# Ledger of designs, part 21: VHH binders against Putative glutathione-dependent formaldehyde-activating enzyme

Target 1, 157 residues: Putative glutathione-dependent formaldehyde-activating enzyme, of Halomonas elongata (e1vbt6)
Amino acid sequence: MLLEGSCHCGAVRFRVVSPHPYPFNRCYCSICRKTAGGGGYAINLSGDADTLVVHGAEHTSIYQAEIDGLTSPGERHFCSRCASALWVFDPRWPELVHPFASAIDSDLPRPPERVHLMLENKPDWVEIESREQDRCFAGYPDESIAEWHARLGLEEG
Key: E = the ipSAE of ESMFold2; O = the ipSAE of ESMFold2 at other seeds; V2 = 0.75 times the mean of E and O plus 0.25 times the DockQ between their complexes.

## First folded at step 20 (VHH)

Design y4 (from x2 with A35H; framework vhh_lunsekimig_d3; at its last look DockQ between E and O 0.65; V2 from the best seeds 0.00; counts 0 for: pae O 5.9 > 2)
Fold by ESMFold2, look of step 20:
Structure y4 (fold): chain B 157 residues (1-157), chain A 118 residues (1-118)
Amino acid sequence: as target 1 above (157 residues)
Amino acid sequence: EVQLVESGGGVVQPGGSLRLSCAASGFTFRSYALHWYRQAAGIERELIASISSSGRTYYVDSVKGRFTISRDNSENTMYLQMNSLRAEDTGLYYCARVPKDWAPFDYWGQGTLVTVSS
């Protein structure tokens, strides 16, 4: 599926192909929450990095988190004008790019179940709005974004 | 069986050059991204360069402009050209196959030793 996204001010627009377009994955870690997650979590999608097309790239900036005093190689791309979080690129997985669902303008399909991860980092004020079918993890889940789609038969080849 | 075999390491003086090779077998080489990692004594392996299946490259800041990663899909081989070598470049150099999803790396070479010594 072709995903189209943008920042709030319109200075940056992008397109990316995702075989895994379901916005099911709610990450409550402090980096996601603070950089992209006003409700206490962020939703990361997955896309094919070779298909990413960016208009207005001169208006993007990169944040790399410091973890235990070390700079993580993961690059969080955002609009330098309006601060909208746009995507994550990690050179350890150069085939992948992870747009934030919050930046996507395309209609996304509704996930039949959701995954709530990194709950040990969740602030006490954030309540999890889980359903019976949802899965909850204190840390990382036991399947990738691609594996979740494959298990549920939701891959778009 | 997936195999990655590094070669081309050796002893070189500061300012010198080496070319490392990573010969791959047991998988569709052209479909995978590959990395070079470096491990100095007593330190965790660190990513130094990456090349995607389509040829996009990434380098950490400490090697940009000195090292060049490349691949030859007809020979199933990845290379690292290392120029202007410094003492801090000393270590074991590993190649790794990148999983196609966000998963732990399962396939590493045995490493080839590079020593930069006066």
Scores: ipSAE 0.273, ipTM 0.658, lowest interface PAE 4.0, mean pLDDT 88
Fold by ESMFold2 at other seeds, look of step 20:
Structure y4 (fold): chain B 157 residues (1-157), chain A 118 residues (1-118)
Amino acid sequence: as target 1 above (157 residues)
Amino acid sequence: EVQLVESGGGVVQPGGSLRLSCAASGFTFRSYALHWYRQAAGIERELIASISSSGRTYYVDSVKGRFTISRDNSENTMYLQMNSLRAEDTGLYYCARVPKDWAPFDYWGQGTLVTVSS
């Protein structure tokens, strides 16, 4: 599925092909929460990095988190004009790019279950609205975004 | 049997150059992304450069403009050209194959030592 996204002010627009468009994956880690998730979490999608096309790239900036005194290679791209979080590129997986669902303008399909991860970092005021079929993890889950889609028969393209 | 073999390390003066090679066998080389990692003594391995199967490259800031990653699919070999070497570049350099999806393991080479000394 072709995903189209943008920042709030319109200075940056992008598109990316994703076989995994379901916005199921809620990450509560402090990096995601503080950089992309005002409600206490962010939802990362996955897409084919070779298909990413960016318009207005001169208006993007990159943040790389410091973890335990070391700079993470993960690149968090955001609009330098309006601060909208747009996507993550991590060179440890150079075939992939991870747009934030919050930046996507395309209609996204409704996930039949969700994954809540990094709950050890969730602030007390954030309530997890977990359903029976949802899966919860204190840290990282035991399946990738691609594996979640494959298990549920939800891959597109 | 997947194998990755690094070579080309050695001792070099600050400001000097080295070219590292990573010879690969046991898998379809052209279909995988590959990494170079660096490890100083007693420190965790650090990603320094990456190249996708289509040839797109990434570098950490500390090596941008000085190091160039490349691949030759006909030789099943990845390279790292290292220029303007500094003392902080000293360490073991590993090549690695990028795991596909949720793979149970990564494949690493044995490492090649680079020493930058005055």
Scores: ipSAE 0.078, ipTM 0.524, lowest interface PAE 5.9, mean pLDDT 86
ESMFold2 (binder alone), look of step 20: mean pLDDT 82; pTM 0.818

Design y5 (from t1 with R30S A103R; framework vhh_4orz_3; at its last look DockQ between E and O 0.90; V2 from the best seeds 0.76)
Fold by ESMFold2, look of step 20:
Structure y5 (fold): chain B 157 residues (1-157), chain A 118 residues (1-118)
Amino acid sequence: as target 1 above (157 residues)
Amino acid sequence: EVQLVESGGGLVQAGGSLRLFCAASGFTFSSYAMAWLRQAPGKRREWVASISSSGRTYYADSVKDRFTISRDNAKNTVSLQMNSLKPEDTAIYFCARVPKDWRPFDYWGQGTQVTVSS
């Protein structure tokens, strides 16, 4: 599925192919909450890094979090004009890019279940607004995106 | 069965060079990104370099401009050319297959020791 996204002010626009635009990965870690998650989490989508096309790239900036005193290779791209969080690219996984759902303008389907991860890092005031069918993990999920699709009987073209 | 076998490690003086090789089998090598990681004594395994299936390369800051990752899809190998070696590069080096999801790496070899003497 082709996804199109933008920052709020319009200075940055992008498109990316996402073979698996869901599950919606609700990440409750402190980095995601503080950089992209006004409700206590961020929704990270999955995309093919080779397909990412950016217009207005001169208006993007990159944040790399410090973890245990070391700068993470993960690149959090945002608009330098309006501060909109746009995508994460982590060069350790060079074929992946993770647009934030908040930056996507394309219609996104409602997945049959959502994935909540990094719950061990969730502050007390953040409510987990899970549905009964959702999967919850203290850390990373125990199944791949492909396994998740197969388990739920989702057909992809 | 996925197998990754590293070779080319050894003892080298600071400023020297080594080339590591990784032979891959048991999967469609050309469809996976590959990585090198290293583990110094008493430390966690750290990422060194990655190469996508299409040949894009990325490096940790500590090795950038000194190390070069490459792949040969015809021979199912990935290599790491290490130049201008420093004592801080002393570690066991592991070849790894990069998962197709954003998740921790789950396949790597037994590793090859690189020791850089001053």
Scores: ipSAE 0.725, ipTM 0.919, lowest interface PAE 0.8, mean pLDDT 87
Fold by ESMFold2 at other seeds, look of step 20:
Structure y5 (fold): chain B 157 residues (1-157), chain A 118 residues (1-118)
Amino acid sequence: as target 1 above (157 residues)
Amino acid sequence: EVQLVESGGGLVQAGGSLRLFCAASGFTFSSYAMAWLRQAPGKRREWVASISSSGRTYYADSVKDRFTISRDNAKNTVSLQMNSLKPEDTAIYFCARVPKDWRPFDYWGQGTQVTVSS
């Protein structure tokens, strides 16, 4: 599926192919909350890094978090004009890019279940609005996106 | 069973070069991104370089322009050419398979020692 996204002011626009646009990963880690998640989490999508096309790239900036005194290689791309969070690219996983759902303008399907991760970092005031079928993890999920799709019968046509 | 076996480490003088090799088995090598990590004495394991299945390469800032990662899908190997070595590059170097999701690495070899003397 082709995803199209933008920042709020329109200076940056992008497109990316997402063969698996779900599960919608709700990440409660402090970096995602503070950089992209006004409700206490950010929704990270999955995309093919080789397909990312950016218009207005001169208006993007990169934040690399400091973790325990060390700068993470992970690149959080945002609009330098309006501060909209756009995507994460981490060169350690060179085939992946993670657009934030908040930046996507294309319609997104409703997944059969959602994934809540990094719950060990969730502040107390954030309520997990989970459904019975949702999966919750203190840290990372225990199955791959491909395994998740296979388990739920979400074969590509 | 996924197996990764590193080789090519050794003692080298500062400014010198070494080439590390990693032999992979037990999985479809050509469909996975691969990485090199290292761990210096008393320090945490750190990422050095990654190469995608399509051949795109990325490097930690500390090794950029000195190290080159490459792969040979016919031989199921990944290599790390290390030039202009510094004493700070002294570490055990590990070959790793990159997961297909954004999660911690879960497969790496036993490592090969690289020691750079001044």
Scores: ipSAE 0.707, ipTM 0.914, lowest interface PAE 0.8, mean pLDDT 87
ESMFold2 (binder alone), look of step 20: mean pLDDT 86; pTM 0.869

Design y6 (from x1 with F27R Y29F Q62E; framework vhh_7qbe_3; at its last look DockQ between E and O 0.91; V2 from the best seeds 0.78)
Fold by ESMFold2, look of step 21:
Structure y6 (fold): chain B 157 residues (1-157), chain A 116 residues (1-116)
Amino acid sequence: as target 1 above (157 residues)
Amino acid sequence: QLQLVESGGGLVQAGGSLRLSCTASGRTFAMAWFRQGPGKEREFVASISSSGSRTYYADSVEGRFTISRDNAKNTLYLQMNSLKSEDTAVYYCARVPKDWAPFDYWGKGTRVTVSS
């Protein structure tokens, strides 16, 4: 599926092809929450880095988190004008890019189940609001984004 | 079962060069080099896409190291120039998973020691 996204002010627009368009995962880690998830979590998508096209790239900035005194290679791209979180690119996985669902303007499909991950970092005031089919993990889940889609027969492209 | 075998490590004088190789016995995707210095965590050095068309480097090695691959020989390379004592480490070849997942296939490593 072709995903089209933008920042709130319109200075940055992008598109990317994703075989995994379902916005099913809710990441409660402190980095995702503080940089992209004002409600207590962020939803990461996955896409083919080769297909990423960006308009207004001069209006993007990159944040790299420090973890235990080391700078992570992971690049969190955001709009320098309006602060919208846009995507993550991590050079350790050079063929992938991870747009935030919050930046996507295309109609995303509704996931039949959700995954809640990194719950060890969840603030007490945030309710998980899980459904019967949802899965919860204190840390990382046992399925990748691609494996979740494949298991449910939801891969596209 | 994929096997990754590194070679080309050794002792080298500061300012010198070395070329590391990694031969894969099975299916590869994007590939990467990591290194682990004495008393340090394993750290990212460089990565390369499956086709070889895109390459990425840690800040500490950019401009001095070049990653490349020969897909006909299923072999990954790391050309290391202008070596510094800080580059002393065991260097590991790794296959990048197709998914955003932890790395599971590593070589046994090749030691590089940079002497002053």
Scores: ipSAE 0.769, ipTM 0.927, lowest interface PAE 0.8, mean pLDDT 92
Fold by ESMFold2 at other seeds, look of step 21:
Structure y6 (fold): chain B 157 residues (1-157), chain A 116 residues (1-116)
Amino acid sequence: as target 1 above (157 residues)
Amino acid sequence: QLQLVESGGGLVQAGGSLRLSCTASGRTFAMAWFRQGPGKEREFVASISSSGSRTYYADSVEGRFTISRDNAKNTLYLQMNSLKSEDTAVYYCARVPKDWAPFDYWGKGTRVTVSS
C-alpha cells in the first residue's frame, strides 16, 4: 500500500510503499513517547526504504538518541519548522523505514488487534487501554511487524 | 543453519590498512559489521543493502572504512584504512533481519589490534 504523509505545516510531504500498513504497534518507551507520542506511546509503521520519496527534504532535521553513553544510529526525522515527527531510518536495517502513523494522511486500515510494548518504561500516568484481543509486553514483542501481518492474513503486495 | 565466518583480522600499526572478509553458508539479505572494543558494548560499524547499492557507516569510521559485498561468492568485506588505536576491537559480521527485529545471526568475530 502507498502511504502518504506530511508534517503539520505542510513544508514536508512524503510517500512510501508498505506491505504492512496496519497501525497496531503501540510503543511506550521514553524515546517514542517524548519524540512522537504525547499521549504516552507512538505507532511505528514499516515501509520499503527504496520507495521513500520526500518533498521539502530541506525542512527536515534528524535526532539521534544517546543510549548507554553511545549515540544511536537510529535517525528520527522531523520537520524543522513545525516539529512534526515523520519517520525513523536506522542504518542497521538499511532496507527499512518506519513512518509514524501520526504523520500519515492517507487512509490506514484498522487493526483487528493491537500490541502494547515497552510497558516496563511506561510512566504511571499513562493508562493502557488494551482490549481482550490485544497483546502486552514488558519489553519487545515475540512477533515482528511482518509476522503480525502474516499471522492475521493482512499482508499487502 | 546459516553460518557466518569472519577472517582477515590481525595486528596492524596505526595509519595502516586491513581488509576483513565474511563468508556466508546460506541465504543472506542486507548485511552489517559490528565491533566490540575492550570493556565496551557491541557497536554498529557499517551496513550494506542486499543488492549492494546502498551503504551506511557509523560517524566514527565514515571516510576511512568501506563496506562491500560479492553476492556471487556470498561474501561481505570491510576495507579499513587510516586505522587508529580506537579501532581495536573484535569485529563481527551479521545478517540483517528482514523486519525491524533484533539481530539473530552473528559470526564468531575476528580480532583487530591497532598498535601505536
Scores: ipSAE 0.764, ipTM 0.927, lowest interface PAE 0.9, mean pLDDT 91
ESMFold2, look of step 20: ipSAE 0.760; ipTM 0.924
ESMFold2 (binder alone), look of step 20: mean pLDDT 85; pTM 0.860
ESMFold2 at other seeds, look of step 20: ipSAE 0.709; ipTM 0.913
ESMFold2 (binder alone), look of step 21: mean pLDDT 84; pTM 0.856
ESMFold2, look of step 22: ipSAE 0.763; ipTM 0.925
ESMFold2 (binder alone), look of step 22: mean pLDDT 84; pTM 0.859
ESMFold2 at other seeds, look of step 22: ipSAE 0.711; ipTM 0.907

## First folded at step 21 (VHH)

Design z1 (from t1 with F105Y; framework vhh_4orz_3; at its last look DockQ between E and O 0.72; V2 from the best seeds 0.74)
Fold by ESMFold2 at other seeds, look of step 21:
Structure z1 (fold): chain B 157 residues (1-157), chain A 118 residues (1-118)
Amino acid sequence: as target 1 above (157 residues)
Amino acid sequence: EVQLVESGGGLVQAGGSLRLFCAASGFTFRSYAMAWLRQAPGKRREWVASISSSGRTYYADSVKDRFTISRDNAKNTVSLQMNSLKPEDTAIYFCARVPKDWAPYDYWGQGTQVTVSS
């Protein structure tokens, strides 16, 4: 599925092809919460990095988190004008890019189940709001974004 | 059976150069991104460089502008040219296949030792 996204002020617009467009995972880690998740979590999508097209790239900036005293190679791209979080690119997986669902303007499909991950990092005031079919993990889940889609028969293309 | 075999390691003086090779077999090499990682004595394995199936290259900050990753899809090989070597580059260097999803790497070579002396 072709995903189209933008920052709030309109200075940055992008498009990317994703075979995995379902916004199913909620990551509660402190990096996701503080950089992209004002309600306590962020939803990462996955896309093909070779298909990413960006308009207004001069208005993007990159944040790289420091983990255990070392700068992570993971690049969190955001709009330098309005601070909208846009996507993550990690060069250790150079063929993937991970737009935030919050930046997507395209109509996303509804996931039949959700995954709540990194709950060990969740602050007390954040409510999980899980449903019966949802899966919850203190740390990382037992399947990737691609594996989740494959298991449920939800891959596109 | 996926196999990755590194070669080209050895002892080299600081400031010198070395070229590592990784021979890949048992999978459709041209369809996968590949990476080099290293493990220094007493340290955890760290990412060094990666190359996408389309040829885009990326480097850890500690090796940027000194190391060059390349691939030869006709020969199913990945290379790492290492210039201006420093004693802190001393490590076992591993070739890895990058999975197609956002998941931990799952296929590694046996590694090749690189030792940089003062």
Scores: ipSAE 0.809, ipTM 0.938, lowest interface PAE 0.6, mean pLDDT 92
Fold by ESMFold2, look of step 21:
Structure z1 (fold): chain B 157 residues (1-157), chain A 118 residues (1-118)
Amino acid sequence: as target 1 above (157 residues)
Amino acid sequence: EVQLVESGGGLVQAGGSLRLFCAASGFTFRSYAMAWLRQAPGKRREWVASISSSGRTYYADSVKDRFTISRDNAKNTVSLQMNSLKPEDTAIYFCARVPKDWAPYDYWGQGTQVTVSS
């Protein structure tokens, strides 16, 4: 599925092809929460990095988190005008790009279940609104974004 | 049956150069991104460089401008040219296949030792 996204002020627009369009994956880690997650988590999607097209790239900036004193290679791209979080590119997985669902203007499908991860980093005030089918993990989950889609038969070409 | 076999390691003086090779078999090599990682004694395995299936290359800051990753899809090999070597580059170097999803690496070889003296 072609995903179209933008920042709030309109200075940056992008598109990317994703076989994995379901916004199911809620990450509660402090980096995601503080950089992209006003409700206490961020929703990460996945896309083909070779298909990413950006308009207004001069208005994007990159943040790389420091983890245990080391700068992470993961690049968090955001609008330098309005601070909208847009996507993550991690060169350790150079074929993937991970737009945040919050930046997507395309109509996203409703996930039949959700995954809540990095719950050990969740602040006490944030409620996990989990449902019967949801899966919860203190740390990383036992399946990837692509594996989640494949298991549920939700893969798109 | 996925196999990755590293070679080309050895002892070199600081400031020298070395080229590592990785022979891949048991999968469709041209359709996967590949990576080099390294592990110094007592340290965690750290990412060094990656190359996408389309040939885009990326490097850790510590090796940028000194190392060059490349691939030969006809020979199913990935290489790492290491120039201006420093003692802190001493490590076992591993070739890895990058999974097609955002998941931990699951296939790498036994590694090849690189020792930089001086």
Scores: ipSAE 0.754, ipTM 0.927, lowest interface PAE 0.7, mean pLDDT 90
ESMFold2 (binder alone), look of step 21: mean pLDDT 87; pTM 0.874
ESMFold2, look of step 22: ipSAE 0.721; ipTM 0.921
ESMFold2 (binder alone), look of step 22: mean pLDDT 87; pTM 0.877
ESMFold2 at other seeds, look of step 22: ipSAE 0.777; ipTM 0.931

Design z2 (from y6 with A32G; framework vhh_7qbe_3; at its last look DockQ between E and O 0.94; V2 from the best seeds 0.76)
Fold by ESMFold2, look of step 21:
Structure z2 (fold): chain B 157 residues (1-157), chain A 116 residues (1-116)
Amino acid sequence: as target 1 above (157 residues)
Amino acid sequence: QLQLVESGGGLVQAGGSLRLSCTASGRTFAMGWFRQGPGKEREFVASISSSGSRTYYADSVEGRFTISRDNAKNTLYLQMNSLKSEDTAVYYCARVPKDWAPFDYWGKGTRVTVSS
């Protein structure tokens, strides 16, 4: 599926192809919460890095978190004009890019279940809005984004 | 069961060069080089896409190291130039998983020691 996204002010627009378009994966880690969360979590998508096309790239900036005194290679791309969080590119996985669902303008399919991860970092005031089918993890889940889609028969391509 | 075998490590003077190789015994995707100094966790050095068309480097090595691959020989390379004492580490090659998942295939490593 071709995903189209943008920042709020319109200075940055992008497109990316994703075989995994379901917005099921809610990350409650402190980096996601503080840089892209809004409601205490961010929803991560996945896409093919070779298909990413960016318009207005001169209006993007990159944040790399410091973890245990070391700068993470992961690049959090955001609009320098309006601060919208757009995607993550991590060069350790050079063929993948991870747009945030919050930046996507395309209609996304409804997930039949959700995953809530990194709950060990969740502040007490953030409520988990889970359904009976949802899965919850203190840390990382036992499935990747691709494995979740494959298990449920939802992978495209 | 994929095996990754590194070679080419050794003792080298600061400012010198080494070329590391990693031969794979099975299917590969994107590939990477990592390194681990004493008492430290492994850190990212460089990565390369499955076709070889895209390459990425840690800031500390950019401009000095070059990652490449020969898919006909199923071999990954790291050319290390202008070596510094800070580059002293055990260097590991790894296969990048096809999805955003923890790495599960690592070589046993090859030691690089940079002396002054």
Scores: ipSAE 0.710, ipTM 0.909, lowest interface PAE 1.0, mean pLDDT 91
Fold by ESMFold2 at other seeds, look of step 21:
Structure z2 (fold): chain B 157 residues (1-157), chain A 116 residues (1-116)
Amino acid sequence: as target 1 above (157 residues)
Amino acid sequence: QLQLVESGGGLVQAGGSLRLSCTASGRTFAMGWFRQGPGKEREFVASISSSGSRTYYADSVEGRFTISRDNAKNTLYLQMNSLKSEDTAVYYCARVPKDWAPFDYWGKGTRVTVSS
């Protein structure tokens, strides 16, 4: 499935093919929360890095988090004009790119369940809005984005 | 189950070159090289897509190291030029999981020592 995204000011637009487009994954880690999740979490989608097409790339900048004094190879791409978080690319997984659901303009499908992860890093003021079918993890979940889609019969592309 | 076997490590003088290889006994996807220096955590060195069309490097090695693969031989390579003492480490090849997930297939490593 082709996803289209953009920053708020319009300086950056992008397209990417995602076989796993359901926006089910809520990450509460401090990096995602502070860089892309003003409500306490961010939703990272999965996409095929070879299909990413960017217009206005001169208006993008990259942030690499410092973890215990070491720079992560993960690249958080954002608009240098309006600060919109756009996607994550980590060269350790060179075939994947992770657009933020907040940047997607395409009509995303409604997930039948949600996953709340990195809850050990959640600040007290953030409330988890979970349902009985939702899954909650202190750290990373026990299934990938692709496995979640396969388990629920939602495999794309 | 997949087996990964590295070779090509050794002692080399600063400024010299080495070529590491990693032979896989099963299905591979994207592949990567990592290294662990004395008292340090394992760090990313380079990665290559499954077709070989995309390559990425840590800043510390870009321009000096070249990752490549020969899919007919199921073999991954790392050409290491202009070696520095900071490159001294045990080098590991790894298969990149098809989805975003922790790495689960690593070689046993090959030691590279760069002497002055």
Scores: ipSAE 0.693, ipTM 0.908, lowest interface PAE 1.1, mean pLDDT 89
ESMFold2 (binder alone), look of step 21: mean pLDDT 82; pTM 0.834

Design z3 (from t1 with R30K K100R; framework vhh_4orz_3; at its last look DockQ between E and O 0.92; V2 from the best seeds 0.77)
Fold by ESMFold2 at other seeds, look of step 21:
Structure z3 (fold): chain B 157 residues (1-157), chain A 118 residues (1-118)
Amino acid sequence: as target 1 above (157 residues)
Amino acid sequence: EVQLVESGGGLVQAGGSLRLFCAASGFTFKSYAMAWLRQAPGKRREWVASISSSGRTYYADSVKDRFTISRDNAKNTVSLQMNSLKPEDTAIYFCARVPRDWAPFDYWGQGTQVTVSS
């Protein structure tokens, strides 16, 4: 599925093809919460990095988190004008790009179940709004974004 | 069965060069990104470089402009040209297949030792 996204001020617009467009994955870690997650979590999607087209790239900036005293290669791209979180590109996985669902303007399909991950880092005030079919993980989940789609028969392309 | 076999390691003086090779088999090589990682004595394995299936290259800051990753899809090989070597580059170097989804690296070889003496 072709996804279209933008920052709030309109200075950055982008599109990307995602064979896995369901916004099911809620990450509660402190990096996602603080950089992209006003409700206590962020939703990461997955897309084909070779298909990413960006307009207004001169208005993007990159944040690389420090983990255990070392700068992570993962690049969190955001609009330098309005601070909208847009996507993550980690050069260690150069085939992939991870748009934040919050930046997507396209209608996203409804997930039949959700995954709540990194709950070990969730602050107490954040409530997990889980449903019966949802899955919860203290750390990383036991399946990837692609595996989740394959298990549920939701693959596109 | 996925197999990755590294070669080309050895002893070299600081400022010298080495070229590492990785022979891949047991999977559709041209469909996967490939990476080099290294593990120095007493340290955890660290990422060095990646090359996408389409040939885009990325490097850790510590090796950028000194190392060049490349691939040959006809020969199912990936290589790492290492120039201007420093003693801190001393490590076992591993070739790895990058998963096609965002997941930990799960296939790499036994590694090849690179030792850079002062």
Scores: ipSAE 0.752, ipTM 0.920, lowest interface PAE 0.8, mean pLDDT 90
Fold by ESMFold2, look of step 21:
Structure z3 (fold): chain B 157 residues (1-157), chain A 118 residues (1-118)
Amino acid sequence: as target 1 above (157 residues)
Amino acid sequence: EVQLVESGGGLVQAGGSLRLFCAASGFTFKSYAMAWLRQAPGKRREWVASISSSGRTYYADSVKDRFTISRDNAKNTVSLQMNSLKPEDTAIYFCARVPRDWAPFDYWGQGTQVTVSS
């Protein structure tokens, strides 16, 4: 599925093809919460990095988190004008890019189940609004975005 | 059966150069990103460089501008040109296939030793 996204101020627009467009995961880690998740979590989608087209790239900036004094290679791209979080690119997996669902303007499909991850980092005020079919993990889940889609028969070319 | 075989390691003085090679078999090589990682004694493996199936290259900060990853899809090989070597580059270097999802790397070579003397 072709995903179209943008920052709030309009300075950055992008397109990316995602075979995995369902916005099923909710990451509650402190990095996602503080950089992209005003409701206490962020949703990372998955896309084909070779298909990413960016308009207004001069208005993007990159944040790389430090973990135990070491800078992570993962790049969190955001609009330098309005601070909208846009996508994550980790060069260790150069085929992939992970747009945030919050930046997507295309109609995203409704996930039949959701995954709540990194709950050990969730602040107490954030409530998990889980459904019966949802899965919850203190840390990382036991399946990837692609595996989730494959298991549920939801891959879109 | 997926196989990755590294070669080209050896002993070199600081400031010198080496070129590592990785021969790949048992999978559709051109469809996968490939990576080099290294492991120094007593340390965890660390990512060194990746090259996408389309040829885009990325490097860890510690090796940027000194190392160059490249691939030859006709020969099913990936290589790592290592210039301006430092004693801190001493490690076993592994060739890896990058999975096609955001998941831990699943196939590694046996590794080739690089030793950089001061």
Scores: ipSAE 0.698, ipTM 0.907, lowest interface PAE 1.0, mean pLDDT 90
ESMFold2 (binder alone), look of step 21: mean pLDDT 86; pTM 0.876

